# Ledger of designs, part 36: VHH binders against RCC1 domain-containing protein 1 (RCCD1)

Target 1, 376 residues: RCC1 domain-containing protein 1 (RCCD1), of Homo sapiens (Human) (a6ned2)
Amino acid sequence: MAEERPGAWFGFGFCGFGQELGSGRGRQVHSPSPLRAGVDICRVSASWSYTAFVTRGGRLELSGSASGAAGRCKDAWASEGLLAVLRAGPGPEALLQVWAAESALRGEPLWAQNVVPEAEGEDDPAGEAQAGRLPLLPCARAYVSPRAPFYRPLAPELRARQLELGAEHALLLDAAGQVFSWGGGRHGQLGHGTLEAELEPRLLEALQGLVMAEVAAGGWHSVCVSETGDIYIWGWNESGQLALPTRNLAEDGETVAREATELNEDGSQVKRTGGAEDGAPAPFIAVQPFPALLDLPMGSDAVKASCGSRHTAVVTRTGELYTWGWGKYGQLGHEDTTSLDRPRRVEYFVDKQLQVKAVTCGPWNTYVYAVEKGKS
Key: E = the ipSAE of ESMFold2; O = the ipSAE of ESMFold2 at other seeds; V2 = 0.75 times the mean of E and O plus 0.25 times the DockQ between their complexes.

## First folded at step 19 (VHH; framework vhh_7mjh_2)

Design y1 (from n20 with Y104W; at its last look DockQ between E and O 0.75; V2 from the best seeds 0.00; counts 0 for: pae E 3.3 > 2)
Fold by ESMFold2, look of step 20:
Structure y1 (fold): chain B 376 residues (1-376), chain A 122 residues (1-122)
Amino acid sequence: as target 1 above (376 residues)
Amino acid sequence: EVQLVESGGGLVQPGGSLRLSCAASGFTFDSYAMSWVRQAPGKGLEWIGRIYTGGSTSYNPSLKSLVTISRDNSKNTLYLQMNSLRAEDTATYYCARWDLSEYWGDHPMDVWGQGTTVTVSS
């Protein structure tokens, strides 16, 4: 018997509606717990109250506030109000279905449409699809939106290969490794240096000359990873989700910072923390409207990223997992509910001699695929 | 600082009614959507419904005929009216604040109250 096992999935964070993350009775799991032993899961998509699991055999199962199963599923994407499902048809077309989450997979979907895979465009360089997973459709000419109209066309010249939706914005990675963003921008999550909304995809000029390999969208923040393993991150940082210094976390006095109170020109009060070096005031960043380069500890290269509502997770080339941001539900995986404004390695996987291969975040939870070291 | 405090729970006979209150402080109440969630002893959480800033509501279909959610922005208070109560409605009832979005994506609850206990028995 060879090493034929597919690896194992682990979950942590919020599970109060009975989502599979370990015990089904608590509200949260603070340390990674193995799940669905012996099931060959190839996709996990999680929302606040339920999680969708897709197997390599095409079975979709729901866990949490929604339950049910379906066959011939190629992909699924969960949001709190809506479940999108891509099902294989008998012919070359696939069927995109959108379900109300509360009645998912029962009766009729809210909406359904046949879609044609992108194979009509060009030969695949390695025989792999150019289009990413939902919400990007296989045709790469549209994406599924959790708000009607559910089918959203994309301009053909964009040549999308990955698309991710945050709470108010979208990120698109094109075939050339360029990144576009659109939607709401009040928290700087579009990365254009302004807080203005964008109605249509707009190129991130600050990333010009770099080739990006991954994008991830959180509630109100954005991440991309370059082909060389560099992390660029922008948007909202009130919970430390950018791994940049945030005043909200420093107010608890866990750093070198010292508080000083000063008056603004209009007589209101503002707090300043003590200097980080040589007595200079330490900078705090509530909003980062331009992409910022983020270094992981030990100079590790990132290869994958995923974001929840207010937390960020990255996988390194050597199979380590780092998490940061809001941690009050245990979604950072550090055996506590501490929030962080710097990357911290999830020691569980190191301690168990596991190599992390994939991560996918729901709003307040984290799912991780890992294999034993010395195995692929 | 941000705080939600539920009240109005207690013992009620089957078929009776109760109105629960949730007092909000430490944030701009009328800028947030709000929800009620409950947990029966030994069971998981069950979503009851949401009320948006404009006053529109969305309910769990299983509970829609039994409950009404309202808000009074002048008092920073969220309400849950429950009627025709049954023994299975015995639970701790929580109010929760939602992150509001006008675009798309998930709107997870970020602030919870401590809960108020409702017992329905003879």
Scores: ipSAE 0.339, ipTM 0.700, lowest interface PAE 3.3, mean pLDDT 82
Fold by ESMFold2 at other seeds, look of step 20:
Structure y1 (fold): chain B 376 residues (1-376), chain A 122 residues (1-122)
Amino acid sequence: as target 1 above (376 residues)
Amino acid sequence: EVQLVESGGGLVQPGGSLRLSCAASGFTFDSYAMSWVRQAPGKGLEWIGRIYTGGSTSYNPSLKSLVTISRDNSKNTLYLQMNSLRAEDTATYYCARWDLSEYWGDHPMDVWGQGTTVTVSS
């Protein structure tokens, strides 16, 4: 008879408010550290100063600047100012609650509503992010926003499967694998080739004909992963979060001229650097407003992605974790505070013979679920 | 260059009052929310409160009766008034800029000062 494969959650990056991220010491953790309660956790949702953990038994625990616990929790979604919680009620319907983060789980929520339990894909055992994953509601007819009005309807014809909120924008993946974006666009995070905002979901026509399996939204950037394992990435790149060249990450001290910003013919912003001896300036991309194909080292296929404020994490089909972008708090997991504009494998998991199964990023930190390799 | 500089810390007796200042430069101060955060020796960071561009405030409930945050946009200065100080209020106090979203409203605090130290001792 098959044995359960043991797994654990790991954390790294910013933890200055005492949020559970590892040893619980200091302001930041530079390499993955196991969490004390990782065995039963089925959802991690992290904000800058606190993290929400949901267990399979329905326990919600908060760690960091917000603390407390509650039962009968099906899902939680944390933002710095608000905590959304989906709870089982006395009947068959679920209760969606929105709490002010500073007083979360104490007294009365700011807002609550009974919600319809059915959603597309609710009987799909293959998906790790099942129907009803916040901010998308179980019915797939609405999502919860961290800013009033908290309940935001979606047109039923969108047939939403996944919805992710970045700091200023939203990404929606539909049942056919198409991607929609809306919200703020001034950093190119909507992926339509302009910097204009969109009030309503707008189809990413540049991805037409491709079937996407995963979306992720960061502070000012966006990622999606195709069914075949290709990564498409767009938005702001000042911290290298797109894995495109960034001026500030030159390691060998080559000459850097005064930065100049211009748009090239595809609408992306190009910051010109000083010329080398061959007379051609090295390109630096500040904004990429169209989806760009990104190759991982060794041609690895991606299956999951997550974004923080200025960093990106991707899990491969073989269970490797790659990170890039801003790393000042150690959120890249490479045992340093170096920022990267190229994907780099997090060697901790390889060295420990662990297979990464899930990743979720807070704004300045990263949480990872991994299982032992070769014990399955 | 974007900069926040705290001042006004020092030694104060229990029961005393103290007013901290945070001078901002290098950005449009009146377009950002601002916050105060503190760190006691050997402890983690503790959020004190924030003040929005329109002057409304939100406070850590455990500190609300002890503190008042205000801002003077004409001087690009954030203030923290603390009253009835106790030994447990000994900490380094930081001001921070809160980068508000027009749409969703949640970003990490992206610019911090170096802090000013308050010691409450008799």
Scores: ipSAE 0.447, ipTM 0.757, lowest interface PAE 2.5, mean pLDDT 83
ESMFold2, look of step 19: ipSAE 0.330; ipTM 0.695
ESMFold2 (binder alone), look of step 19: mean pLDDT 84; pTM 0.834
ESMFold2 at other seeds, look of step 19: ipSAE 0.354; ipTM 0.711
ESMFold2 (binder alone), look of step 20: mean pLDDT 83; pTM 0.829

Design y2 (from n20 with M109F; at its last look DockQ between E and O 0.59; V2 from the best seeds 0.00; counts 0 for: pae E 3.6 > 2)
Fold by ESMFold2, look of step 19:
Structure y2 (fold): chain B 376 residues (1-376), chain A 122 residues (1-122)
Amino acid sequence: as target 1 above (376 residues)
Amino acid sequence: EVQLVESGGGLVQPGGSLRLSCAASGFTFDSYAMSWVRQAPGKGLEWIGRIYTGGSTSYNPSLKSLVTISRDNSKNTLYLQMNSLRAEDTATYYCARWDLSEYYGDHPFDVWGQGTTVTVSS
């Protein structure tokens, strides 16, 4: 049998509050560093100042500005002000707790409610499709919000499989591979071709005919990955987080005479700088309100995505990790603090002959699970 | 350019009081939540507290009795009042802008000041 058991978690990016990415005295780690060796972690959820780790045995541990541990934890989701914890209760129901982050796991939660587990079940014979993780509740009929009301019902006909929250918006992936978005749209993060807000889940019609397998929400941008490995990305691009041309990162387009803003025929917002060569404007894209297809170098297929506040990380089918966007805390993992408006492979894992299996981004850091490549 | 500038640090005797200021420029100050954070010599960052646009506050429980955060939106200025100072309060104090959203946001600080140093010693 093939051996794939030896794996480790790695972290990089901001760690100034003593998150386990570094020494606890510095503010950032620029190269992937192994952490928590030998711990069987099944969930990492990171905010700016603390990180929650959940083990398969049900132990929750906090690192950084919040500390502490608790048992019987099935899942956790960290925001800067609030920690959501799903715990096994006596009997069949689970207990959803919402804690103020500064006093997490000490005293009483701000709010708690018993929730129905998988009442109707969404099982896959191969076990590859299962109930979503927080903020989506196991019943798939509600999600937890970091703003009251904490329990937010979802229409049962949505058949939610995954739900991700950005700073102002939500993305929902349903069981059929369709994507819905709602919330604020001022940066194009809803993907409907406008900047208007949506009060209710709205289907992304531009993705009709495609089957999506993964969604990710950043601060003000959105990503989804199709079952065939294509990446669609939209929203805010001031920091290059869409891997589309941005003015802040133009090395050869440095001459700036005037700036003009217009919308393309697809609804994306583009600003033009009057250039000297060719007479054509030197365009950059500040906002992309409609899904854009993104090609990785070498045509690699994507399988996983995660977003921080202003960066994006993608795992390929062959276990490579690509990152792009704002990088000033080292959260792109390239041994520097350079921001990028193009995908760049994190060479550390290739050099160490590791296959990346999972990525999860905090706002300004990145956590990665990788295993040794099979013997050959 | 977006800028935060702290001032008001200095040497203080134990038991004393001090008021720090943070002047903001280059953005719409009254649209953002603001925070104070500190770093003692040789230690990591410690969050002090947060103030929302409407003036409500949330504090690190370990520091609650020591500090009061306020803001003056007409002057684009954030304040930190500190009382009953102790030697362990010696630190560099930073103001920071929260990247707070209208819907789900508690996203991280995206702008920091350069800091002002407070030394509490006899």
Scores: ipSAE 0.280, ipTM 0.674, lowest interface PAE 3.6, mean pLDDT 82
Fold by ESMFold2 at other seeds, look of step 19:
Structure y2 (fold): chain B 376 residues (1-376), chain A 122 residues (1-122)
Amino acid sequence: as target 1 above (376 residues)
Amino acid sequence: EVQLVESGGGLVQPGGSLRLSCAASGFTFDSYAMSWVRQAPGKGLEWIGRIYTGGSTSYNPSLKSLVTISRDNSKNTLYLQMNSLRAEDTATYYCARWDLSEYYGDHPFDVWGQGTTVTVSS
């Protein structure tokens, strides 16, 4: 018989608007910090300046540049300009509300609509909640967009299971484990080998024959994880968010003339000017328009992924957390503000004998759910 | 290099006015939305407002009667006009850059200025 252990949420990265990521002092935290009040949180959705927390009891609380609380909430999804909230009613319908973020939960929403669930109930006997969190609506027939029209229908034939929005694109995982993308493609984030935009969901043919279990979308990059634990990643890599060689880090050991900026803990910036170019033969990849297979150190299998604007986080089957990409707010969790173009384990959880179970990234921060390890 | 440089801070009496400037260089200024944020001593950042590429503005509701954001794309300069200043407006004021998206989200705040300090002396 399997035993569950109690868990806690941790946060790191940008918190300059007072988002709960730890102590709440300063502009950023560089290593994981336990959340002060987060013991029963079941959903974290973070934007740049505020974070939405949904508890198992159905309470929504906002932290940061937006404040407020609401009850009877089943789900919430935050973007910088818009907060989507799914409220439960007494009957079978739910109420989807869209709020302007600056006045969220105060006054009237920008838009609201009743959402009727599918006539076919949840037939999954495994007991795990079926994927369908916002922005994907419970009926899987529509999703919420932060740009009008807020309600976006999906063809029933897609049989959507998960939908993630990056800044300019969408990723959809269907019930069969196929991945579709659409939206803007100017940084290769659609994964079709072109930089062209797609108006409608387009199947990623490069992933045909594989069964994907998870998708994640960042600012201009995309990640998916197969059911066997392989990571596929594509899109923009100027900050190392694909774990492929970047211009700056591809020339490690030889300086390249480009100014680098580092943020202090109080948010001030320290700038360094690079030296002359000499003996820098290493290649770099700025854009990866096709899915690339990514190997983690030690050959670990991935089970979860999440993306911020310019960073990527992955949870392994054994409960390790790896991060990479832009790190100047401390969102990589390595006790520094170093950016990386290769996966690095967040040692805090190993040192504390914690097993990471979930990760969710805001644009410039990272939230992690972890449990104490049981006897191995 | 991409830079944002704030100026115009200083001492001002309660009830006074002040105009801050943010000089932008190293990028196509008129292709970006811009924002002002501030940080009072010992407090977190507070968003003041945003100005879009076409010149329309959006403000923090608690501040909208006190501030005006404008931009001069020919000079690559963002402005913040503040009126009827109070001691609580003492803060470091920053400008920040956004790349607007037509699809789902924006790319906020990858570039910040170093800030300019405003002190409202009672």
Scores: ipSAE 0.439, ipTM 0.757, lowest interface PAE 2.4, mean pLDDT 82
ESMFold2 (binder alone), look of step 19: mean pLDDT 82; pTM 0.816

Design y3 (from n20 with S58Y; at its last look DockQ between E and O 0.81; V2 from the best seeds 0.00; counts 0 for: pae O 4.5 > 2)
Fold by ESMFold2, look of step 20:
Structure y3 (fold): chain B 376 residues (1-376), chain A 122 residues (1-122)
Amino acid sequence: as target 1 above (376 residues)
Amino acid sequence: EVQLVESGGGLVQPGGSLRLSCAASGFTFDSYAMSWVRQAPGKGLEWIGRIYTGGSTYYNPSLKSLVTISRDNSKNTLYLQMNSLRAEDTATYYCARWDLSEYYGDHPMDVWGQGTTVTVSS
């Protein structure tokens, strides 16, 4: 079996503090640009002003408003102002550190704690270690928060597999493919049909009967992807980050895709009511407080998702990347600064014969791992 | 329409002082933290500091002795006082808003001003 890994990382969007996203020197990169050639990066975690890169060999490097580096790094998770790092300790336990970003990795961390080591024993008969990544800790019994208290316990019966933090909320995916949310809910980002906050993990009952494979959390929105490739999305849509029609973008675009329930009628024109004409529906959605099914163009199946503050990125089973939402920093990767309330494929990767394998969004930028297409 | 407008830039001699203003409109100013950033010609952005809704401040450590950020909520105005200016302080200065969160993260900077230019030269 021949090994084939002709892959690279690419970046686009906001880079005004020098967070490397490509060859551009300005504040923004509008088209995907390769970065860090020859480096075996296995984790990218981005804040608005800096980005953490972790290599498979355990090296952590910061780029942008912060520039520290460290070895023996197992994982890193960046927020604005604070960096969480999981490192090999002097003993068998791992060391969780929280750093102020401006002086990260120099001197003393703000806080540190030895934490449960990798759970390669107990409940892993296949000999696989617990696969969670920060902010979820390796034994899935706690997560790290960028706000004190930094160590946050989780009930063991949740059986957490993935945990993602948005700006005001958390999403947890359990071993059975169920989704829980908690935190602030005032923009509908918890998905329970209300705007109430939740102090404790609460099951997304609207998703029962479905098996989710991945979750992603943004500034005020949430996404999950089912094992069958369906996208469910909820929360705030003032910037089009749900790919639902938004009033704010209608002023900038003048035209929108009309592929909705109205599209199945005859060929007569169906237009938004924004012209003050009575008698037609007004299809704008500012807040979606429970999961909505989103279809990608061409009926493509999704496998991965990531969210920034006001944008969403999705990878398809065939290696395409779709982005939508706020694009004023170029974080959608379409060679412009246009915001979108509909999914659009990032043509760069198709044009370069690349298949996208991973995506991770900072608040205002997007990082993508892609490989060369194989034979036919 | 949400808007931030900086003013008060200009030519100043080394050693001089200058106060920049940022007028806010179209949003509830009292509900947001505010930041100053700057960009010298040919350089990347440099964060200067942030002021929270209650008036407490946090500064870039390398600039802390040179600047003071304040706000007047009755006038919807953010200020940056700069003293003992040097040629390397020549830059365009921007104000930006921050929507603070009580949970996990802030909502960084969706609104910037157009900037005001400060030139420090003899």
Scores: ipSAE 0.549, ipTM 0.817, lowest interface PAE 1.7, mean pLDDT 83
Fold by ESMFold2 at other seeds, look of step 19:
Structure y3 (fold): chain B 376 residues (1-376), chain A 122 residues (1-122)
Amino acid sequence: as target 1 above (376 residues)
Amino acid sequence: EVQLVESGGGLVQPGGSLRLSCAASGFTFDSYAMSWVRQAPGKGLEWIGRIYTGGSTYYNPSLKSLVTISRDNSKNTLYLQMNSLRAEDTATYYCARWDLSEYYGDHPMDVWGQGTTVTVSS
């Protein structure tokens, strides 16, 4: 059966603190490397200097600048300053713990609270196992923040299904497939057409009529994926993380989105940007404050997305992985440190006959779960 | 130009003490958290600790008894005091800046100094 196909976790990108990214050598890994503990891992949550791994048996292990282990863990969420852990309690309630990352799992947590657990089946964690994974709490009535107050209530009418925190903003996906954003907006990451901050969740009206299935938040950019596999992306593009042309990466105008080219009467070339009506690609976009539709090569449909600080990763329905954005530490997985402002398939998985099933990005690295291709 | 410059490294005997400095320029020093990180020859990076804008400090527990981080905002300078030094503390020591978000704050520390070398030997 498909559930029984062998699978493994792979890592690439920055690992200078000894984070497990497969081989774990040096300060960075440029190509996907299998993780030694990959077969038992069901959750990866990565920060810049350390990574948290949760196994199906409930073991939490830290790798990198922090080390240690704990049992009875249902979920974990890592930020550079703070580790949140959801553990099984002695009764029916779960225990949410918040740890300073510097001394995580040593001594006493900074804060702890009992929470009502979300009902779940024995299904694969890649599916719809729970309504709220950290930072969204199991009852979907609150989320955990790495900044005090750690417990943040959500209005009941939001009916949250997924919540993702970027460095300065939040994205919330509700039960109807609508997207809300709030927090800092200075780079257009809220998607409302302005750079204004929002104190409260605000609906993305530009996505009305569409049903979203996934959200992802990065340093200063945002992504969502519709039920039909379309990608919408917005925010900061200085590193090419939106897969829109950026002036910082313009080395070959013909290999990026095609530029509009005109000839002067003497035969020289003139570059210009066009508006939406003429359909010509704009040569450079620094900030995209409204959702933009992104096409993958060959019209491939997306099913999952994840964002690092300045890069984006997407999994297609056929199990391919595309990455783009800042690549200085190898976090794009292309055997180099080149940054990209267009989607590029990570060929390692194709070359190894693997189907990618999940991706999670740390700020400067990428973790991927992949299985052998099915036989048909 | 944003710049961090470490100084104060050198040779020290086991059991000795040393204070490192990090001079900051090109940004509002008081508005940023700061960190110390080290790398022993042939080893990975090891986080030492950080100091927040309000003066609170957090340390790697394995090093807490050996180190003290402080800052002098009037001189735009970060300090690392090290005591009871051992041969295993031989490393290059770096300072780094952490940009704290008012909202959620998980940014990489991507502004670093060039490092200063400390050698602990008889």
Scores: ipSAE 0.570, ipTM 0.815, lowest interface PAE 1.7, mean pLDDT 83
ESMFold2, look of step 19: ipSAE 0.356; ipTM 0.715
ESMFold2 (binder alone), look of step 19: mean pLDDT 82; pTM 0.827
ESMFold2 (binder alone), look of step 20: mean pLDDT 83; pTM 0.828
ESMFold2 at other seeds, look of step 20: ipSAE 0.430; ipTM 0.753
ESMFold2, look of step 21: ipSAE 0.380; ipTM 0.716
ESMFold2 (binder alone), look of step 21: mean pLDDT 83; pTM 0.829
ESMFold2 at other seeds, look of step 21: ipSAE 0.317; ipTM 0.697
ESMFold2, look of step 22: ipSAE 0.252; ipTM 0.660
ESMFold2 (binder alone), look of step 22: mean pLDDT 83; pTM 0.836
ESMFold2 at other seeds, look of step 22: ipSAE 0.222; ipTM 0.639

